# Ledger of designs, part 16: VHH binders against Uncharacterized HTH-type transcriptional regulator MJ0568

Target 1, 125 residues: Uncharacterized HTH-type transcriptional regulator MJ0568, of Methanocaldococcus jannaschii (q57988)
Amino acid sequence: MSQSIEDYLERIYLFIKENNRPIKTTELAKLLNIKPSAVTNMAKKLHRLGYVNYEPYIGITLTEKGIEEAKKILDKHKTIKIFLVEFLGLDEKTASEEACKLEHALSDEILERLKIFMEKFKDKV
Key: E = the ipSAE of ESMFold2; O = the ipSAE of OpenDDE; V2 = 0.75 times the mean of E and O plus 0.25 times the DockQ between their complexes.

## First folded at step 11 (VHH; framework vhh_7yz9_2)

Design u2 (from t2 with Y104R; at its last look DockQ between E and O 0.58; V2 from the best seeds 0.00; counts 0 for: pae E 2.6 > 2)
Fold by ESMFold2, look of step 11:
Structure u2 (fold): chain B 125 residues (1-125), chain A 121 residues (1-121)
Amino acid sequence: as target 1 above (125 residues)
Amino acid sequence: QWQLVESGGGLVQAGGSLRLSCTASGRTFSDYAMGWYRQTAGNEREWVAFISSGGYTTYADSVKGRFTISRDNAKNTVYLQMNSLKPEDTAVYYCARVGSDFIREEWGQYWGQGTPVTVSS
């Protein structure tokens, strides 16, 4: 089972923010519950795309491009979570799980329209 | 951090028109939906019109057909064309970024100083 580029960038970002050091490929493999070889292959792909710096045995960090993309994904997650809690009445844990499923599918335009909708109706819920 | 400056307000007779503008200093202006709000004395601030970065627009029922929101991303500017103005449109008008960026910026909206609009009979 493969994971999207977005899942990798988000989890790398969160790890580095929490731990203030590069994430090793073995650590990312454990976090994602996948084989180390899959992480290595994806790290090389992300490096070619300009999202990460990857050095074997030292680990993975994000480029400026990678950080900005990770932040966009996290913002989308939190926006969806707030919608699910405040407008649809879900509990925080369920909303977070559902937001994880939805965040990779929503386009930037639809996210903006969701934000507009939430602003229009925030006082009605 | 976003900074917004509204302009174009003034005194106008009922039935007249005004064009408001709002210039943003944010680097990522083109990434965000923008909106106009208004506030009358003794009342809560209310939304008037929104526009997405891709040009989708929506309006409060009270202004539909009379007001038009537009944007010029190259100039970091959003506009509100107000036609067929009524005394009830008298308010201080504010532009704002719609929706927070929870990770890159704090949750909430940034407001300018506002631009007063007075519609007289």
Scores: ipSAE 0.334, ipTM 0.748, lowest interface PAE 2.6, mean pLDDT 85
Fold by OpenDDE, look of step 11:
Structure u2 (fold): chain B 125 residues (1-125), chain A 121 residues (1-121)
Amino acid sequence: as target 1 above (125 residues)
Amino acid sequence: QWQLVESGGGLVQAGGSLRLSCTASGRTFSDYAMGWYRQTAGNEREWVAFISSGGYTTYADSVKGRFTISRDNAKNTVYLQMNSLKPEDTAVYYCARVGSDFIREEWGQYWGQGTPVTVSS
């Protein structure tokens, strides 16, 4: 899955969780710092792929498939961020920014092994 | 959504063997690393063994060569085969999803109730 798709799903998930409503394309555009037209195109794509429900003038919601994927991505982000903060001593902001990059680059297995590492050494931190 | 249930604990003589099982509820068991911890009264919980979703395993030095962690994703179960048991292995053994300690709000979902293991000399 492309980084772009993952970013969209994650952002949509967080928004809906917080606001309990569909996210407007213009709102998503602002959050992602991209053009609304680009969001519309991606929304259509994600809809076709079965990750979101998109209705013009209503907004974007996640399907069950979309929610599952978004949660996975979010878990990666959280894990990486915690590692950077707790183990490497990064500040929260920098850690979050780095996690946003790394969450798309690490394989699932490497992420799991990172979690294992964290558990093994958490008492030493 | 997640619930872990341990079983297989009991009383065993030194040099004996036990096999612990931990069954998880949920649909995403195969996606996560699982592990075993143990704790004695008055002491901190210590990790014993971990297994990744891909089958990577690692063990505490105290149990290396004696314990084997494995998993059956079809059964949503993680196992701990304990051989050559010693009195110092006596503890309550807990199953957990690896990394659960870092997810404070969902802590209760990723730990079992524990199963006691007593090794007599």
Scores: ipSAE 0.642, ipTM 0.876, lowest interface PAE 0.6, mean pLDDT 92
ESMFold2 (binder alone), look of step 11: mean pLDDT 80; pTM 0.818

Design u3 (from t2 with W107L; at its last look DockQ between E and O 0.68; V2 from the best seeds 0.00; counts 0 for: pae E 2.7 > 2, unsure alone 64.5 < 65, SAP .763 > .668)
Fold by OpenDDE, look of step 11:
Structure u3 (fold): chain B 125 residues (1-125), chain A 121 residues (1-121)
Amino acid sequence: as target 1 above (125 residues)
Amino acid sequence: QWQLVESGGGLVQAGGSLRLSCTASGRTFSDYAMGWYRQTAGNEREWVAFISSGGYTTYADSVKGRFTISRDNAKNTVYLQMNSLKPEDTAVYYCARVGSDFIYEELGQYWGQGTPVTVSS
């Protein structure tokens, strides 16, 4: 899965969770700092791939498949962010920015081993 | 969302063996690292063993060479084979999804109820 797709799913999930409504293409464009036309094209693509429901003039919602994927991405982000903040001493903002990059690069296995490392270290402190 | 249920605890003589089991209700069991902890009355819970989704294992120094953690993803179960048990291994043993305390956003049960292990001299 491309980084772009993952970013979309993550952002959509967060928005819906917070606002309890579909996200408009223009809203998503603003959040992602991209052109609305690009969002529309991606929304159509994600719909075809089964990750979202896209209804023009209504907005974008996540399918169960989309929700599952979004949650995985968010968990990666959170794990990495916590590691950077609590273990490496980064500030929240910088940690979040870095996590947004690293969440797409780390394999699932490495992420799990990172969790293990964090847990072991926590117990020693 | 998850429920963990431990089993296999009991009374055993020093030098004996026990095998603990922990069954998870989550559909994504195979995606997550699992672990065993133990706790005695009045003390903090300590980690015993972890196993990653890919089968990477790690152990506390106190149990290395004696305990073995494993998993069966088809059964959503993680195991702790405890050999050469010592009185100091006496504790309530808990199963957990690794990172339960700080990583996951979901309000779920990532700890079991625990299973007691008593090792007599």
Scores: ipSAE 0.605, ipTM 0.856, lowest interface PAE 0.6, mean pLDDT 91
Fold by ESMFold2, look of step 11:
Structure u3 (fold): chain B 125 residues (1-125), chain A 121 residues (1-121)
Amino acid sequence: as target 1 above (125 residues)
Amino acid sequence: QWQLVESGGGLVQAGGSLRLSCTASGRTFSDYAMGWYRQTAGNEREWVAFISSGGYTTYADSVKGRFTISRDNAKNTVYLQMNSLKPEDTAVYYCARVGSDFIYEELGQYWGQGTPVTVSS
């Protein structure tokens, strides 16, 4: 999956989890630092792909497929962030920023092995 | 509801064998590395064996060569074959996604009830 789709799904998921309501296209545009028209075009694409429900003026929510995919992306982010903080000693802000960069490159198999490594050696840190 | 149910524990004499099973009810079981852990009263849980979704396995030194972890993704099940059991293997055994205590608290993954294993001398 492309970085753009991953960024949209992650941000939509987090917003709805925190606010318990659909995210408006203008709100998502601000969070992603892009034009609202780009958000509208991507929302239509995500709808066609089955990831979101999109209703103009009401906003965007995730389908079950979208939620599952967003959780995978969030899990990757959290895993990398925890590794950077607890095993490499980065501060939380820097770790979060680096995790955002790394999550798009890390394959699912390597993510799993990173989790295994962290669990094996958590007592040795 | 995403749940883990362990089974197959019991009483066994030293040198014996047991096979533990763990069935997950959650979707996307095939996407996650899974593990077996064990715990005695008053002590922290310790990892025993891990298996990735792709079949990569690793074992704690204390069980390597005696225990084998495997999975059947079609049945959402992870197994732990425990051979040449020792009294030191006595514990409650738990199945979990790798990192359950550390990574997944926010996602609602919890430990199951566990399955007790007692190895007598």
Scores: ipSAE 0.349, ipTM 0.751, lowest interface PAE 2.7, mean pLDDT 85
ESMFold2 (binder alone), look of step 11: mean pLDDT 79; pTM 0.801

Design u4 (from t2 with Y104E; at its last look DockQ between E and O 0.76; V2 from the best seeds 0.00; counts 0 for: pae E 2.4 > 2, unsure alone 63.5 < 65)
Fold by ESMFold2, look of step 11:
Order: C-alpha cells, then structure tokens, then sequence
Structure u4 (fold): chain B 125 residues (1-125), chain A 121 residues (1-121)
C-alpha cells in the first residue's frame, strides 16, 4: 500500500471527527494496513511539517494547518466522486475508487472550476 | 462554521444600478469559488454568476454584459455589480460557496439569508 502525506491527514481527520479523541499510532497503522514503525516515522515528519501534534503513546491530533489540508483533500474526493456518479454515471464504489486516484492530482483552481461546471449544468443531467 | 451575510439590495428603477456585497466568516475564503444566485417566488434558485478562487468568472446568459462579479480576498467579500437593471432581475439574491448542494456535511451552511432586489418599471 503506497502512503502519502495526504492519505495520512485524511485518515487522521476522519478518525478524530468521528471519535473526538487522538488517534493512536497502532490504530492508524491498522487503518492504513502498514507497520506501526512506518506510522511513527510519518507522524514525526508530519509534526516537523506543522500538520500534526504527536505524543508517543497518547496519539496524533491535527494542527489547524493539518485540519485545513485534510478538509481540502476530502472536498476534492467528494467533489470528484459526485461528478463521476451524477455526470458520468459511475456506481458509488467505482466513483470513490477513481476519486481517490484523481484527488491527489488536481490543483485547487481546477477543482473549483469543476465545482462551477457542476453547478452550471446540474439540471442538465 | 462559515456564515455569509448579503447586503446592498433594495428598490431601484429600471435601468439603474445596485452593488451587492457578501461577507464570509472563514479563514480559507480565498481557497474557494463563490457564487451569486437568485430566486423569484414559486421558482427554483438559478445561478447568476460565479468566481473561482483564482478569479475566473462566468455569467448566466441573462446577465452577461450587465453584471460583474468580483472578490476581495483580504476582506472575505464577494461583490455583484448590477447595471442596466430590468424588472425581470427582481428576485432575492443569495451568495453561496460553490458546491453547497454537494458538500454541506462538515463545512457548515454555505448560503446566506438573501438580499431582496426589486426593479420597478
């Protein structure tokens, strides 16, 4: 499983939103299907970059910068998925899988123009 | 949570002008596309103008050449300059973050309360 900063931030955000507590390194490793040592290494990197607060044995939370970045990734995912389902007719599962592939490639400006396109033509589909 | 407050509506004679303002609460305003919509009684909301985060604009055919959308990211504000107003422009005008119909779950309400515009013949 290839991991990226964006995948980590998205997973951490969703967990904390649902559970209202820090995610432990072992919990994140299980969700991402990777070794806990890989999560620890990435948590240290994310901390250095200013995206997370990391306390060994306590867990990981997001900084404001981390939350904002995670929300942007989720926004991209949801926007692309809705486009694929509503405009291109894909089923929900396939659309979600394709959105995961595409969300890391789109610039913010192009995503926002996609939203504009979808709003302009939503009644035409 | 984002809050949007529209202002600048009112009563104006046909051929006149109004400038609508929409101020957002939110630190990431500059990242997102914004839009103006309007609604007449008994009809669905229709889009009027959109502006992307980078300043790309587009307009409904009915308002092209008469309306101009702009934004001031430092003030978290989107404007709609409405010139050469016609009675058919009479509506309640709403500001919105583009994608409100698709995304609403965790970014809060992206619609304002609306500002009424009446253009008298």
Amino acid sequence: as target 1 above (125 residues)
Amino acid sequence: QWQLVESGGGLVQAGGSLRLSCTASGRTFSDYAMGWYRQTAGNEREWVAFISSGGYTTYADSVKGRFTISRDNAKNTVYLQMNSLKPEDTAVYYCARVGSDFIEEEWGQYWGQGTPVTVSS
Scores: ipSAE 0.378, ipTM 0.776, lowest interface PAE 2.4, mean pLDDT 86
Fold by OpenDDE, look of step 11:
Structure u4 (fold): chain B 125 residues (1-125), chain A 121 residues (1-121)
Amino acid sequence: as target 1 above (125 residues)
Amino acid sequence: QWQLVESGGGLVQAGGSLRLSCTASGRTFSDYAMGWYRQTAGNEREWVAFISSGGYTTYADSVKGRFTISRDNAKNTVYLQMNSLKPEDTAVYYCARVGSDFIEEEWGQYWGQGTPVTVSS
């Protein structure tokens, strides 16, 4: 899955969780700092791929498939961020920014092994 | 969305064996590392064994060579085969999604209720 798709799903998920409503294309564009037209095109693509429901003038919602994927991405972000903050001593802002980059680069297996490492280390402290 | 249920605990004599099972609800079990912890009254919970989504395993020093963690993704189940049990293995054993405690708001659904294991001398 492309980084772009993952970013979209994550942002959509967070927005809906917080606001309990569909996200408008213009709102998503602002959050992602991209053009609304680009969001519209991606929304259509994501809809075709089965990750979102897109209705013009109503907004974007996540399908069950979309929710599952978004949660995975969010889990990666959170795990990496916690590692950077708690284990490497980064500040929250920097850690978040780095996590946003690394979440797309790490394989699922490496992420899980990182979690294992963190748990083992935590128990020793 | 997730719920973990442990089973297989009980009373066993020293040198005996038990096999614990932990079944998870949800569709994404195969994507996450799972683990076993144990806790005795008045003590902190300690990790026992972990298994990654890809099958990588690691064990606490106290159980190495005696315990084996495994998983069956088709059944959404993680197992702990405990051989050559010792009285010091007596504890409540818990199953958890690895790293669940990092997510403060949701860790509860990724943590089981525990199954007691008692090893007599």
Scores: ipSAE 0.666, ipTM 0.887, lowest interface PAE 0.6, mean pLDDT 92
ESMFold2 (binder alone), look of step 11: mean pLDDT 78; pTM 0.791

Design u5 (from t2 with D101E W107L; at its last look DockQ between E and O 0.66; V2 from the best seeds 0.00; counts 0 for: pae E 3.3 > 2, unsure alone 61.7 < 65)
Fold by OpenDDE, look of step 11:
Structure u5 (fold): chain B 125 residues (1-125), chain A 121 residues (1-121)
Amino acid sequence: as target 1 above (125 residues)
Amino acid sequence: QWQLVESGGGLVQAGGSLRLSCTASGRTFSDYAMGWYRQTAGNEREWVAFISSGGYTTYADSVKGRFTISRDNAKNTVYLQMNSLKPEDTAVYYCARVGSEFIYEELGQYWGQGTPVTVSS
């Protein structure tokens, strides 16, 4: 899955969770700092891929498949961020920014091993 | 949504063996690292063994060479084979998804209720 797709799903999920309504393409464009036309095209793509429901003039919602994927991404982000903050001493902002990059690059296995490392280290402290 | 249920605990003599099982209800079991912890009354819970989604295993020094963690993804189950048990292994053993605190959203129970293990001398 492309980083772009993952970013979309993550952002959509967070928005819906916070606002309890579909996200408009223009709203998503603003959040992602991209052109509305690009969002529309991606929304159509994501719809075809089964990750979202896209209704013009209504907005974008996530399917169960989309929700599952979004949650995975968010979990990766949180794990990486916690690692950067608690283990590497980064500030929250920098850690979040870096996590947003790394969450797309780390394999699931590496992420799980990172969690293991964190748990082992935590127990020793 | 996850629920973890441990089983296999009991009373065993020193030098004996037990095999603990932990079954998860989650559909994504195969994607996540699982682990065993143990706790005695009045003490902090300590990690015993972890296994990654890919089968990487690691053990606390106190159990290395005696305990073996494994998993069966088809059964959503993680196991702890405990051999050469010692009285100091006496504890309540808990199964958990490793790094549960790092999960973005609470999707269920990522700790079991525990299964007691008593090793007599």
Scores: ipSAE 0.633, ipTM 0.871, lowest interface PAE 0.6, mean pLDDT 91
Fold by ESMFold2, look of step 11:
Structure u5 (fold): chain B 125 residues (1-125), chain A 121 residues (1-121)
Amino acid sequence: as target 1 above (125 residues)
Amino acid sequence: QWQLVESGGGLVQAGGSLRLSCTASGRTFSDYAMGWYRQTAGNEREWVAFISSGGYTTYADSVKGRFTISRDNAKNTVYLQMNSLKPEDTAVYYCARVGSEFIYEELGQYWGQGTPVTVSS
């Protein structure tokens, strides 16, 4: 999966979780700081891939597949950020920015080993 | 979130063996790293062994060489083979998915009831 798809799924998930309603294309465009037409094009693509439900009047929601994928991306971001802050001493802002760069490249196996490492040593630094 | 059920504990003489099982309800068990922890009365839970979905394993120094973690993804089960048991291994043993709190936003306890192990000297 591409970074662009992952960024869209993450933002849609967070919005719906916080607001308990579909996100409008204009709202998502504002959150991503892009044109509404780009959001519409990506929403159609995400629909074809089975990640979202998209209806012009209602907005965008996630399918079960989309929710699962969004949660994986958020877990990866969170795990990397915690590692950078608590094990490497980065400030929160820098850690979040670096996590954004790394989350799309890190394989699932390496993420699991990172989690294991963090659990092993969380109280020993 | 999964339901995790630990079993296989009991009373064993020092030097003996036990095999603990942890069965997960639901699909996708094979996608996640799993771990065993243990807790004695009045103490914090401590990790014992971890296994990744790809089979990478690691152990606490106190059990290295005596305990073996393994998994059977077809049965959604993680095992802890405990050999050469010592009275110091007496504890309640728990299994858990590594890092599950963030993914599922669980409000309640992410630990099950556990399976008690008593090693008599």
Scores: ipSAE 0.274, ipTM 0.709, lowest interface PAE 3.3, mean pLDDT 84
ESMFold2 (binder alone), look of step 11: mean pLDDT 79; pTM 0.808

Design u6 (from t2 with D101L Y104E; at its last look DockQ between E and O 0.69; V2 from the best seeds 0.00; counts 0 for: pae E 2.1 > 2, unsure alone 63.1 < 65)
Fold by ESMFold2, look of step 11:
Structure u6 (fold): chain B 125 residues (1-125), chain A 121 residues (1-121)
Amino acid sequence: as target 1 above (125 residues)
Amino acid sequence: QWQLVESGGGLVQAGGSLRLSCTASGRTFSDYAMGWYRQTAGNEREWVAFISSGGYTTYADSVKGRFTISRDNAKNTVYLQMNSLKPEDTAVYYCARVGSLFIEEEWGQYWGQGTPVTVSS
């Protein structure tokens, strides 16, 4: 999955979790600093891929598939951030920035092995 | 929300074998690394074995060569084959999604009731 799709799913998920309502295309456009027409085009793409429900004027919600994928992306970010802070000693701000760079590149298998490593050595740091 | 049900424990003599099972109700079970842990009274829960979604396995030194972790994603089940059991293997055994320490997420933070294993000498 591309970074653009991942960024949309992640932001939609976080908005709906916090606000308990669909996100409007104009709201998402503002959060991503892009034009509403770009959001509409991506919403149609995400709908075709089965990740979102999109109804004009009502807004965007996630399907079960979309929620699962958004949670994977957030889980990856958090896992990398925790590793960088707790195992490598980075400050929280630097770790967050580096996690953002790395999260789109790591495969799911390597992420799971990183989690296993962290579990094995959680008391060694 | 995942529900995890461990089974297969019981009383066995030293040198014996048991096979533990852990069934999850999560839809995406096959996407996640799973682990077996054990706990004796008054002690912290400790990891025993892990298996990744891709089949990579690793074991605590105390059980290596005696225990085998495996998974059947069609049944949402992870297994622990325990051979050459020793009295020090006596514990309540739990399964969990790997990462429960680091990730505040419903899938990784729930423990089942566990399955007790007693190995008599």
Scores: ipSAE 0.406, ipTM 0.777, lowest interface PAE 2.1, mean pLDDT 85
Fold by OpenDDE, look of step 11:
Structure u6 (fold): chain B 125 residues (1-125), chain A 121 residues (1-121)
Amino acid sequence: as target 1 above (125 residues)
Amino acid sequence: QWQLVESGGGLVQAGGSLRLSCTASGRTFSDYAMGWYRQTAGNEREWVAFISSGGYTTYADSVKGRFTISRDNAKNTVYLQMNSLKPEDTAVYYCARVGSLFIEEEWGQYWGQGTPVTVSS
């Protein structure tokens, strides 16, 4: 899955969780700092791929498939962020920014092994 | 969505064997690393064994060569085969999704109730 798709799903999920409503194209554009037209095109694509429901003038919602994928992405982000903060001593802001980059680069297996490492280390502390 | 239930604990003589099981509810079991911890009264919990989604395993030094962690993704179950048990292995054994300790608000659903293991001399 492309980084772009993952970013979209993550942002959509967080927005809906917080606001309990569909996210408008313009709102998503602002959050992602991209053009609304680009969001529209991606929304259509994501809809075709089965990750979102897109209705013009109503907004974007996540399908069950979309929610599942978004949660996985968020788990990666959170894990990496915690690692950077708790193990490497980064501040929250910097850690979040770095996690947003690294979450797309790490394989699932490496992520899980990182979690294992973190658990082992934490138990010793 | 997740619930972990341990089983297989009991009383066993030193040198004996037990096999613990932990069954998870949820659809994404295969995506996550699982592990076993143990705890005795008055002491801190200690990790025993972990297994990644890809089957990578690691063990505490105290159980290396005696315990084996495995998983069956089709059954959403993680196992701990405990051989050559010693009295010092006596503890309540807990199953957990790896990483749950870092998620304060949600760790409860990724942590089992525990199964007691008693090894007599």
Scores: ipSAE 0.665, ipTM 0.888, lowest interface PAE 0.6, mean pLDDT 92
ESMFold2 (binder alone), look of step 11: mean pLDDT 78; pTM 0.792

## First folded at step 12 (VHH; framework vhh_7yz9_2)

Design v1 (from t2 with A33T S52T; at its last look DockQ between E and O 0.54; V2 from the best seeds 0.00; counts 0 for: unsure alone 62.1 < 65, SAP .672 > .668)
Fold by OpenDDE, look of step 12:
Structure v1 (fold): chain B 125 residues (1-125), chain A 121 residues (1-121)
Amino acid sequence: as target 1 above (125 residues)
Amino acid sequence: QWQLVESGGGLVQAGGSLRLSCTASGRTFSDYTMGWYRQTAGNEREWVAFITSGGYTTYADSVKGRFTISRDNAKNTVYLQMNSLKPEDTAVYYCARVGSDFIYEEWGQYWGQGTPVTVSS
């Protein structure tokens, strides 16, 4: 899955969680700092891929598949961020920025092994 | 939403064996690392063994060669085979889903209620 797709799903999830309503393409465009037309195109693509429901007059919602994927990405972000802050001593801002990059690069298995590492040594740092 | 239920604990003589089970009620069990911990009264809970979704296992030094962690994703169950048990292994054993809850800023895990294991000398 492309980084772009994952970013969309993550942002959509967070918005819906906070506002409890579909996100409009214009709103998502603002959040991602891109053109609304680009969002529309991506929304259609994500809809075809089964990650979102897109209705022009209603907005964008996540399917169960989309929610699952978004949660995975968020989990990766959170885990990596915690690791960078607690184990490597990074500040929150830098850690978050770096996690946003790494969350798309690490395999699921490596992430799981990282979690194990963190659990093993959490009391040693 | 996730619920873990341990079973298989009990009384056993030193040198004996027990097999613990932990069944999860949550979705996507196969995606998560599972683990076993143990705790005695007045002491901190310590990790015993972990198994990733990919099957990678790791053990505390105190149980290496004696304990084996495994999982059955079709049954949403993780197991702990404990052989050559010692009195020092006496504790309440807890099953856990290892990971972070993305809703919170802190590291978090899902836990079971625990199953007691007593090894007599």
Scores: ipSAE 0.334, ipTM 0.704, lowest interface PAE 1.1, mean pLDDT 90
Fold by ESMFold2, look of step 12:
Structure v1 (fold): chain B 125 residues (1-125), chain A 121 residues (1-121)
Amino acid sequence: as target 1 above (125 residues)
Amino acid sequence: QWQLVESGGGLVQAGGSLRLSCTASGRTFSDYTMGWYRQTAGNEREWVAFITSGGYTTYADSVKGRFTISRDNAKNTVYLQMNSLKPEDTAVYYCARVGSDFIYEEWGQYWGQGTPVTVSS
């Protein structure tokens, strides 16, 4: 999956979790710091791929497929953040910011090996 | 929600073999790292072997060369082949899913009930 799709799904999921309502294209555009027309184009693509429901005037929600994919992306973020805090001693805010940068660079296999490493050494930190 | 069920434990003489099985409920079994742990009387549960979704395996030093972890994603099952068993391998063996939720939320949610293995001299 492309990084831009991952960014959209993650932001949509977090917004709906926090606000308990669909996200409007203008709101998502502000969160991503891009033009609303770019959001509309991506929302149509995400709809075709089966990740979102998009209704004019109501906004964007995730399908079950979209929610599942967003949770996988957030699991990667959470895993990296916890590693940075607990193994490297970063504060929570800095760790969250760095995890956002790192999550797009790590393959799924490396993430799994990171999880194994953390399990092996959780009591040795 | 996942449920893990171990089987295949029992009593075996030193030098013998056993194969443990662990069957998981769920369609996404193939996406997760799986592991085996064991617990001897009076001690904390310790990892024995892990296998990633891609098939990478790693083993505790005490079992390297004697134990083999494998998986069959079509059956949602992970195996531990235990050869050349020794009395110190006597333990309750547990199957586990390894992941951030498993590590950082609640330990017991993704454990099986355990299968006892006794290796007699």
Scores: ipSAE 0.440, ipTM 0.768, lowest interface PAE 1.9, mean pLDDT 85
ESMFold2 (binder alone), look of step 12: mean pLDDT 77; pTM 0.788

